# Designs tried in a protein design chat: VH-VL binders against UPF0173 metal-dependent hydrolase Caur_2542. Part 24

Target 1, 243 residues: UPF0173 metal-dependent hydrolase Caur_2542, of Chloroflexus aurantiacus (a9wi57)
Amino acid sequence: MATLGRNVTITLIGHGTFHLTTPEGRNILIDAWVDGNPVCPEPWKARVRENLAAIFVTHGHFDHIADLVDLARETGATVVCQYDMVPYLEGEGIPAAQLVGFNKGGTVTVADVRATMTTAHHSSTIYENGQIINLGTAAGYVLRFSNGFTVYHTGDTCVTMDMQIIGELYRPDLVILPIGDHFTMDPRQAAYALKLIGAKYAIPEHYGTFPILTGTPEALIEHCREFGVTTEVIALKPGESVS
Short names: E, the ipSAE of ESMFold2; O, the ipSAE of OpenDDE; V2, 0.75 times the mean of E and O plus 0.25 times the DockQ between their complexes.

## First folded at step 10 (VH-VL; framework fv_ozuriftamab)

Design d2 (from c6 with heavy chain G105L; at its last look DockQ between E and O 0.01; V2 from the best seeds 0.00; counts 0 for: pae O 9.7 > 2, placed apart)
Fold by OpenDDE, look of step 10:
Structure d2 (fold): chain C 243 residues (1-243), chain A 122 residues (1-122), chain B 106 residues (1-106)
Amino acid sequence: as target 1 above (243 residues)
Amino acid sequence: EVQLVQSGAEVKKPGESLRISCKGSGYSFTSYYMHWVRQAPGQGLEWMGGINPSGGSTGYNQKFKGRVTISADKSISTAYLQWSSLKASDTAMYYCARLGYDFRLPFYFDYWGQGTLVTVSS
Amino acid sequence: AIQLTQSPSSLSASVGDRVTITCSATQSVSYMHWYLQKPGQSPQLLIYLGSNRASGVPDRFSGSGSGTDFTLKISRVEAEDVGVYYCMQALRYPYTFGQGTKVEIK
């Protein structure tokens, strides 16, 4: 296990789903594709359900929320999401009191994490009964833990100058960002994103799950050099952690 | 067999504090929400709130929020409902009820305690 | 809050009669649950998720409905079916019950 010395454990579950343990010992997820995630290690399918306090949802695509409802129901975890998603989740059987809906620019405190929803340039939809259901817009999160550690999860997105704003406003210590291309940033775009953000650490995500996601951490590192980015890339494999 | 056993009847005066209990057995206590439902004399059922015994998170009917506290001790599979200051209007039968569930479907109360009668009078 | 209104509030039937109880919600709910509280007893789950009979519940009980309108039916009421029936939603806080339907046998 890699060590950041911040008393926050970050585990890649797979693809775009992460498990975090806060300084208080609370477990949280970012997105929820677990059971049907082809790269999720089998032991983590059960482990994510242990004392789960909250699930932070970036957007409504299946590869991020496929197990959201089930996990929420099983664990009673607070589901944090864009407000537009709340009615849908209620319709899926999650009690309203278990849902925290807010919007971009807003901040909520859940599981001792101060979470600000950020912009992300992407879509947020689900397919049901042959129709596209709009669940708002894609989002990211700036997660501020009680010990001052700050994680910026970009969500699924292309590179944008908004990232510079986020970097300057919140000074994240660690960035989680997609590099898989096709549906999100490619490694070069991601490297430029890191340039804008200015974080010390980065964890790439949303690559390798499917053949079409061709981005690699190696390519990210290469392009970081191209742009003079000194961010340390921590390429986690599913099931691996850093703390 | 799933059983919810509640504490005995209480006779109290206004202003007094009270905590009643509900012990679950025959199932994994931390795997199910426990809720409280009251029934005033001759009246219908009214949901008060509930708790996730695993994490201790609670949800309340706004009508009772601030007046009652729901808690749980998972080490003894027991949920609690307590008042810091009882009122005469708190006179009622209080039921604990386990919240059953199926995935992606609404919850329902699948098991109920025998009830605890609380009488508050001067 | 989602308000649930039952109809009727009370009824008297003869053994063997068909009994119908309705529950109307102010907002759409995905499923309705039904409870029976027999005299001097705790409520007990009767029908859950609209149409599923709880364990031990005889097949003379059935539930149906969708959206805002739900129905509980007893095909052949028996003496043991006496009590107060409640519909309930647990989709949104606050969880709410109907006002109850008292069923008596003539």
Scores: ipSAE 0.010, ipTM 0.500, lowest interface PAE 9.7, mean pLDDT 94
Fold by ESMFold2, look of step 10:
Structure d2 (fold): chain C 243 residues (1-243), chain A 122 residues (1-122), chain B 106 residues (1-106)
Amino acid sequence: as target 1 above (243 residues)
Amino acid sequence: EVQLVQSGAEVKKPGESLRISCKGSGYSFTSYYMHWVRQAPGQGLEWMGGINPSGGSTGYNQKFKGRVTISADKSISTAYLQWSSLKASDTAMYYCARLGYDFRLPFYFDYWGQGTLVTVSS
Amino acid sequence: AIQLTQSPSSLSASVGDRVTITCSATQSVSYMHWYLQKPGQSPQLLIYLGSNRASGVPDRFSGSGSGTDFTLKISRVEAEDVGVYYCMQALRYPYTFGQGTKVEIK
């Protein structure tokens, strides 16, 4: 297992949900599929709720927000999301005081993390009572911690040249990106994304949870070699952490 | 056309082992979870658990965890439900059901097998 | 676990009657699914994701509701609608069904 050595702990909860402990000891989630997540280890269902300061939301699909309202209400955590999700979440019962809505290119500071919202090319909708509800556009995040460690979470997306700009502007140390194919980048596209970004580490996500998501970390590594990408792939199992 | 075809009825004694099967056709078997639902005599439907047939990952209703094993053989598009030691209380109709899903929406069972009646008596 | 309670537990209807079946959840769910089990048959999907009819399901079936309270309606019952109707949630493990509503056609 690689060692980051940056006083940040990153745990894959399952699928696309991640738990991070910041250098200042604050706990945050990226996305919120926990209780109904078939790959989430039982101990982590309780653990994600402990002293949770913030939840960063990439987009409004069920496999990313299924437990968002419950977690936010139970914990009091600040929910950080694309502004156009705010009316929906407030209507679902998240107190307005817990909601921080912003948009692409903006930066907010929550739980000692400077979070910049980035592009991502994906739909962001939920189906409710016979209607498709638009929850804004999908997003990624550049998370800059107090000690300078920088994580780029791409969100659900295809590969895009914007990733080169993000790499140049923010110089992320670690990238979290999907490799599952079908709804997101496949491993070959993700390897090319890593070429554009240039980070030292990558954690693949959003694969294997459903049978249709056929991408693997092994395929990602093979395609990194194809493109001459030197980024170190850290393939976490659900419940596994890297520090 | 999606079809789920289950193995035939079984009559067993307490303590015996049993494996029943569900064969899926008309779709990519490895692209969908397969679940098992039981219906005891005169009772309603009860979810037991399911399997991702691609990698073999399983999830169980805690009520049945340790009582049954769910498995699959993707080379023949078949899922299995297995007991190591049957009890009289295992007498029920057992259905396989395919889990339909959409990343925007919660799960639902879109196709069902015809059912396998398991009778356990001494 | 999220418990689903249906009402009524049984009913007898004449052809052409309007039938209403309710399903109450102990916690909020995003959507309710509905199944029909005809005599001697396996369950079949009627309504998924709140109000969507499954393929081949006639327009006389409709679903509605939100939060903890959901309704299945049959606008004009036909003889073939006999069976047990179940609501179902798959938002949280364990997935759960209502206890069923038996519909007889007199």
Scores: ipSAE 0.077, ipTM 0.635, lowest interface PAE 6.7, mean pLDDT 91
ESMFold2 (binder alone), look of step 10: mean pLDDT 92; pTM 0.943

Design d3 (from c6 with heavy chain F107W; at its last look DockQ between E and O 0.64; V2 from the best seeds 0.00; counts 0 for: pae E 5.8 > 2)
Fold by OpenDDE, look of step 10:
Structure d3 (fold): chain C 243 residues (1-243), chain A 122 residues (1-122), chain B 106 residues (1-106)
Amino acid sequence: as target 1 above (243 residues)
Amino acid sequence: EVQLVQSGAEVKKPGESLRISCKGSGYSFTSYYMHWVRQAPGQGLEWMGGINPSGGSTGYNQKFKGRVTISADKSISTAYLQWSSLKASDTAMYYCARLGYDFRGPWYFDYWGQGTLVTVSS
Amino acid sequence: AIQLTQSPSSLSASVGDRVTITCSATQSVSYMHWYLQKPGQSPQLLIYLGSNRASGVPDRFSGSGSGTDFTLKISRVEAEDVGVYYCMQALRYPYTFGQGTKVEIK
């Protein structure tokens, strides 16, 4: 398995949920689908709750926030999200003191991570009592760790020229991006995204969990070749880590 | 039309091994999870576990983990539930059920097999 | 595990009566699903994601609820509605069912 050598441990929990350990030893989640996630390894259901400092929420879809409220309440972790989501989460019982709501372009510092919310072309809604409830818009994050390591999580999204801006502006070392198709980029679109971003490493996500998500890391690698992208694809299995 | 057809009734003794099957038709077999649900005589439904036939990944109810194995052969659109050593308490009706998915919320069992009765007695 | 408790465990109704079945969860779930198992048959999907009728399910069936409390209603029960009704959650492993509600017709 690849080694980043940046004293940041990234673990795929499953689908679109990631666990990261900062250089300071702080644990953070990106999104929160754990207990009902069919690909989440059983040991990690408990592990994600250990010393959890923060949860960075990309958007409000079920497969990303199914366990958000419970994890937040159980651990006391700071929930970082788009401002539009704050009232809903308060209504669901997350204390206001645990909520950090901001918006795209803004930057907050949580768990020693400088987090800038980015745009993502996707929706952010929940289905409740037969109604679609708006929770703002889908987002990504540029996470800058204290040691200079920079991770760009695109969020659920299609490919966009905004990714070039992010690539040039923040120079991410590693990008996490969806490749599953149907609801997000397919592998070819993701490869083009990597071309725009220019990161050294990439971790594909959001594939295989739903059978309809047919994208594969192999296809991503193939299309990277197509576009002359030299980014190293790190295809993590659920429960696997890179550091 | 989606159909799940299960293997026939089984009469076994404690300690014996058993594998029952569930064949799916009328849909893309690898595009849906297949799960197993049991029902003891006169009792309610109990989820046992499931499998993604595409990759073979499985999830189990901890109650049954280690006692049963769920597998699938996608080449013949068939899922399996097997025991290495049956107990009398395994006597039940066993249903396979297709897990329908919806991104809006938790998944649900949209189609069920006809059931396989397993009787374990000395 | 999330435990689901149905109420009542059994009921007897006359054709045309309104029937209400409740399902209470030990913790909040996003949605509840409902199944009907007719006598001598396999369970069949009745309601999914709280309020959606499965294909072929008559509009006399309706589902509602949120959080920990969900309800299945039959506006006008018919003889063919006899069986055991189960609520089910799939938010978290293990998936769990209610204990069932047996519906009989007088």
Scores: ipSAE 0.307, ipTM 0.752, lowest interface PAE 2.1, mean pLDDT 95
Fold by ESMFold2, look of step 10:
Structure d3 (fold): chain C 243 residues (1-243), chain A 122 residues (1-122), chain B 106 residues (1-106)
Amino acid sequence: as target 1 above (243 residues)
Amino acid sequence: EVQLVQSGAEVKKPGESLRISCKGSGYSFTSYYMHWVRQAPGQGLEWMGGINPSGGSTGYNQKFKGRVTISADKSISTAYLQWSSLKASDTAMYYCARLGYDFRGPWYFDYWGQGTLVTVSS
Amino acid sequence: AIQLTQSPSSLSASVGDRVTITCSATQSVSYMHWYLQKPGQSPQLLIYLGSNRASGVPDRFSGSGSGTDFTLKISRVEAEDVGVYYCMQALRYPYTFGQGTKVEIK
């Protein structure tokens, strides 16, 4: 397993949900599919709640927000999301004081993390009581920690040239990106995304949870070699950490 | 048309082994989880566990973990439920069920097998 | 584990009656699913993700509710509606069913 050596711990909770401990010792979550997530290890269901400072939300699909309201209310964590998601979440019972809504290109500081919202090319809806509810547009995040370590979480997306711009502007050390195919990039597309971004490390996500998501870290590594990509792929199993 | 066809009824004695099967057709077998649900005589439905037939990973109801094995052979689109040592309390109807999803969300059992009656008695 | 409790456990109805079945969960559940097991048959999906009717399910069946309390309604019972109705959650393992509601036609 690689060593990051920057006093950051990144744990795959399962599917697209990640737990991070920052250099300042703050705990954050990216997305919120935990309790109902079939691949989430049982001990981590309790652990994600411990001293949780913030939850960053990429988009409104069920596999990313199913436990968001419960987690936010139970922990008091600040929820950071696309602006148009805020009224929905308030209506679901998250106190307004816990909500930080912003939009693509903006930067907010939450839990001593500078978060810039990026593009992602994906739908963002929820189906509720016979209605399709638009929850804004999907997003990614560049998370810049106090010691300069920078994580780019692409969100659910296809490969896009915007990733080259993000790589040039923010020089992320580590990228988290989907490889599952069907709803997102497949491994070959994701390897090309890594070429555009140029990060030292990558953690694949969003694969295998549904059987139709057939991408694998091994295929990602193979295609990185195809494109001459030197990014080191860190394939975490649910519950595994890198630091 | 999606079909789940299960193996036939079984009569067994306590301590014997058994493997029952569920063959899926009319869809991409490896694109959906397959689960097992039991129904003891005169009783309700009880979830036992499931399998991702693509990679073979399994999840179990703790009540049955260590008592049964769920497996799949994707080359013949077939899932299995297996006991190494049956008990009289294993007498039940056993259903396979496909775990469905669509853009609205997961999870629900959208298609069910016809059931396999397993009778365990001396 | 999330326990689901249905009410009533059994009922007898006349053709044309309105039937209401409730399902209460011990924890909040994002969606409830409903199954019908007709006599001698496998269970079949009736309502999924709270309020969506499965293919071929007549519009006399409806599902509603949120949080911990969910309801299945049959607006006008027909003879073919006999069987045992189960609510089910798949929010988290172990997946659980309600104890069932037996509907008979008198």
Scores: ipSAE 0.172, ipTM 0.661, lowest interface PAE 5.8, mean pLDDT 92
ESMFold2 (binder alone), look of step 10: mean pLDDT 92; pTM 0.945

Design d4 (from c6 with heavy chain K65Q, light chain S30K Y31W; at its last look DockQ between E and O 0.76; V2 from the best seeds 0.00; counts 0 for: pae E 3.5 > 2)
Fold by ESMFold2, look of step 12:
Structure d4 (fold): chain C 243 residues (1-243), chain A 122 residues (1-122), chain B 106 residues (1-106)
Amino acid sequence: as target 1 above (243 residues)
Amino acid sequence: EVQLVQSGAEVKKPGESLRISCKGSGYSFTSYYMHWVRQAPGQGLEWMGGINPSGGSTGYNQKFQGRVTISADKSISTAYLQWSSLKASDTAMYYCARLGYDFRGPFYFDYWGQGTLVTVSS
Amino acid sequence: AIQLTQSPSSLSASVGDRVTITCSATQSVKWMHWYLQKPGQSPQLLIYLGSNRASGVPDRFSGSGSGTDFTLKISRVEAEDVGVYYCMQALRYPYTFGQGTKVEIK
């Protein structure tokens, strides 16, 4: 098992939802699909709610925000999201004091995390009462923790040259990126993304939850060899952690 | 053109085993979850659980956990619902249903099998 | 588990009547699905994600609502609309159905 040794604990809750414990002991979530997530382990449904300081939202698709409003209201956690998602979330009942909206290239500090919003190339909509609601643009995050450990969560996206810029500017230690194909990068595209980013570790996400998402960590590893990428792939099962 | 064709009606006694089937056609079988829903005589619909036929992972309604086994054989595009020991209370119509998704909201069953009537009586 | 309660449990309507069926959830959901089970048939998807008609469903069917209260309406009932109507949520496991509303056409 790889050991990060960085006093940051990263747990795959399922699909695209991750729980992190920061060096200062704060709990954060990236995205919020928990209670109806078919791959979320039962114990983690309660645990994600415990002492939750913040929720970082990549985009507005159901498989990323299904439990966002409930979790935010139940826990008091700060919700960090794309600026144009704020009016929707406020209208859904998240208190304005809990909402931190910003945009691509900006940096905010929430808990002990400096979060920079990055590009991601993906749609961001949700059905509500028969209408498609546009929730702004999809985003990724560079999360820099108080001890300097840096995680780049790409969000749902294709591979893009922007990833090379992000790698150069932030030198992330670990990347979380989709490999599921169909709606996001396939494993070959993701391996190329890792080439552009240059991180030491990668955690694949957004695969296998729906049968149409056919990418696998094994295919990612093989394509990393194809491109000469030395990034270590850490394939977590739902409920598994690395720290 | 999506079709879910289930095996025929069954009459069994308590304690007997049974496996019923649901064959999917007209779509990529491994691209969709297959679920089972039961309907006791004169009663409503009740979700039992489902399977991802690509990897074989299953999820169950706790009420049916340990009472049934859901499985699939992707080589013949077929899902199964199985009891190791039937009870009279298992008398019901059983439907397979395909889980549709469009990622803009929660899931829904977009296609249903014709149903398999299972009668368990002593 | 989220319990769904439909009202009425049954009704009898004449061709051309407007029919209204309600579904109340024990906690807030955002999306409700509706199914019709015609006599001797399997359930079929009617309305998904609150108000979207499934493919081939006539315009006389509509869905609305939010929070805990959802409504299915048939603007002008036809003889073929006989059956049992079910609401369903799939926001949280276990997925649950309403107890059903039996609609007879006289």
Scores: ipSAE 0.463, ipTM 0.791, lowest interface PAE 3.5, mean pLDDT 92
Fold by OpenDDE, look of step 12:
Structure d4 (fold): chain C 243 residues (1-243), chain A 122 residues (1-122), chain B 106 residues (1-106)
Amino acid sequence: as target 1 above (243 residues)
Amino acid sequence: EVQLVQSGAEVKKPGESLRISCKGSGYSFTSYYMHWVRQAPGQGLEWMGGINPSGGSTGYNQKFQGRVTISADKSISTAYLQWSSLKASDTAMYYCARLGYDFRGPFYFDYWGQGTLVTVSS
Amino acid sequence: AIQLTQSPSSLSASVGDRVTITCSATQSVKWMHWYLQKPGQSPQLLIYLGSNRASGVPDRFSGSGSGTDFTLKISRVEAEDVGVYYCMQALRYPYTFGQGTKVEIK
């Protein structure tokens, strides 16, 4: 296990789903594609359900929320999401008491994490009954833990100058960002994003799960050199953790 | 046109090893998962597992875990299913199937091979 | 594993008849797929993601449903529609199929 020394354990579950353990020992997920995730290790299918306190949802695409409803209902975890998604999730059977809906720029405190929803340039929809249902807009999160450790999860997104704002405003220690191309940033765009953000650490995500997602951590590192980015890239494999 | 062409029928004895193949054409082989589905005589379809030909990562039905190996040679756009030691119960039709994807939802098998009949008897 | 149970297991219809096949899941599935295996042939994709006809699939085939209950309908069955129909989910590992519905023509 790689060491950050910040008493927050970050585990890649697969694709865009992450499991985090807070300094208080609370377990949280960012997004929820587990049981049908091609790269999710088998042991983690059960582990993500253990003492799960919250699920932070970036957007409504299936590869991020396929297991959201089931996990929420099974664990009682608080689902944190853009407000537009709340009615849909209620309709899917998640109790209203478990839903925390807010919007970009806003901040909520869940599981001892101060979470600010950020912009993400991406879509947020789900296909159901022959229709595309709008679930708001894609989002990211700045997660501030009680010990001052700050994680910026960009969500699915292209590179944007908003990232510089986030970098300057919140000074994240670690950034989680997509590099898979096709549906999100490619590695070069991601490297430039890292330049804007200015975080010490980066964890690439959203690659390899679909064969069409051709981005690689190696390419990210290469392009970081191109842009003079000194961010340390932590290429986690599914099931691997850093703390 | 997408085509999956599988190797020919096999007649084997218990304990023998076997590798059957599935060659994809008409598409980017490394851009899609390739899976294997079994159909025992007179029975339904049973998912066995699959592989990402790009990186070689595999996933298996637990029922077949350790009994079969799925592999791929992307240089010739071919996926493989192999046994180190066949059993009589392995007698079945074996299909390779491309796992398609859509932004609207999860995977589905959009193209199938013609099947490879494997008969295992003493 | 998510178990899928089809109903009926078999049916015999006359050309032009309406045919309905159901698939029931042990737990909620957002999307169901349907395959047809004609006699002596490989399975072929019929309906994907609940209601989308695969390429070349005539509009007499339709899929619907949600949650645990899904339905495949043939508005006017033809002789070429003979075979075994399978529902399938790929939401959870392991991927699972229904036991199949054999459709015959009288």
Scores: ipSAE 0.789, ipTM 0.909, lowest interface PAE 0.8, mean pLDDT 96
ESMFold2, look of step 10: ipSAE 0.449; ipTM 0.790
ESMFold2 (binder alone), look of step 10: mean pLDDT 92; pTM 0.946
OpenDDE, look of step 10: ipSAE 0.749; ipTM 0.894
ESMFold2 (binder alone), look of step 12: mean pLDDT 92; pTM 0.947

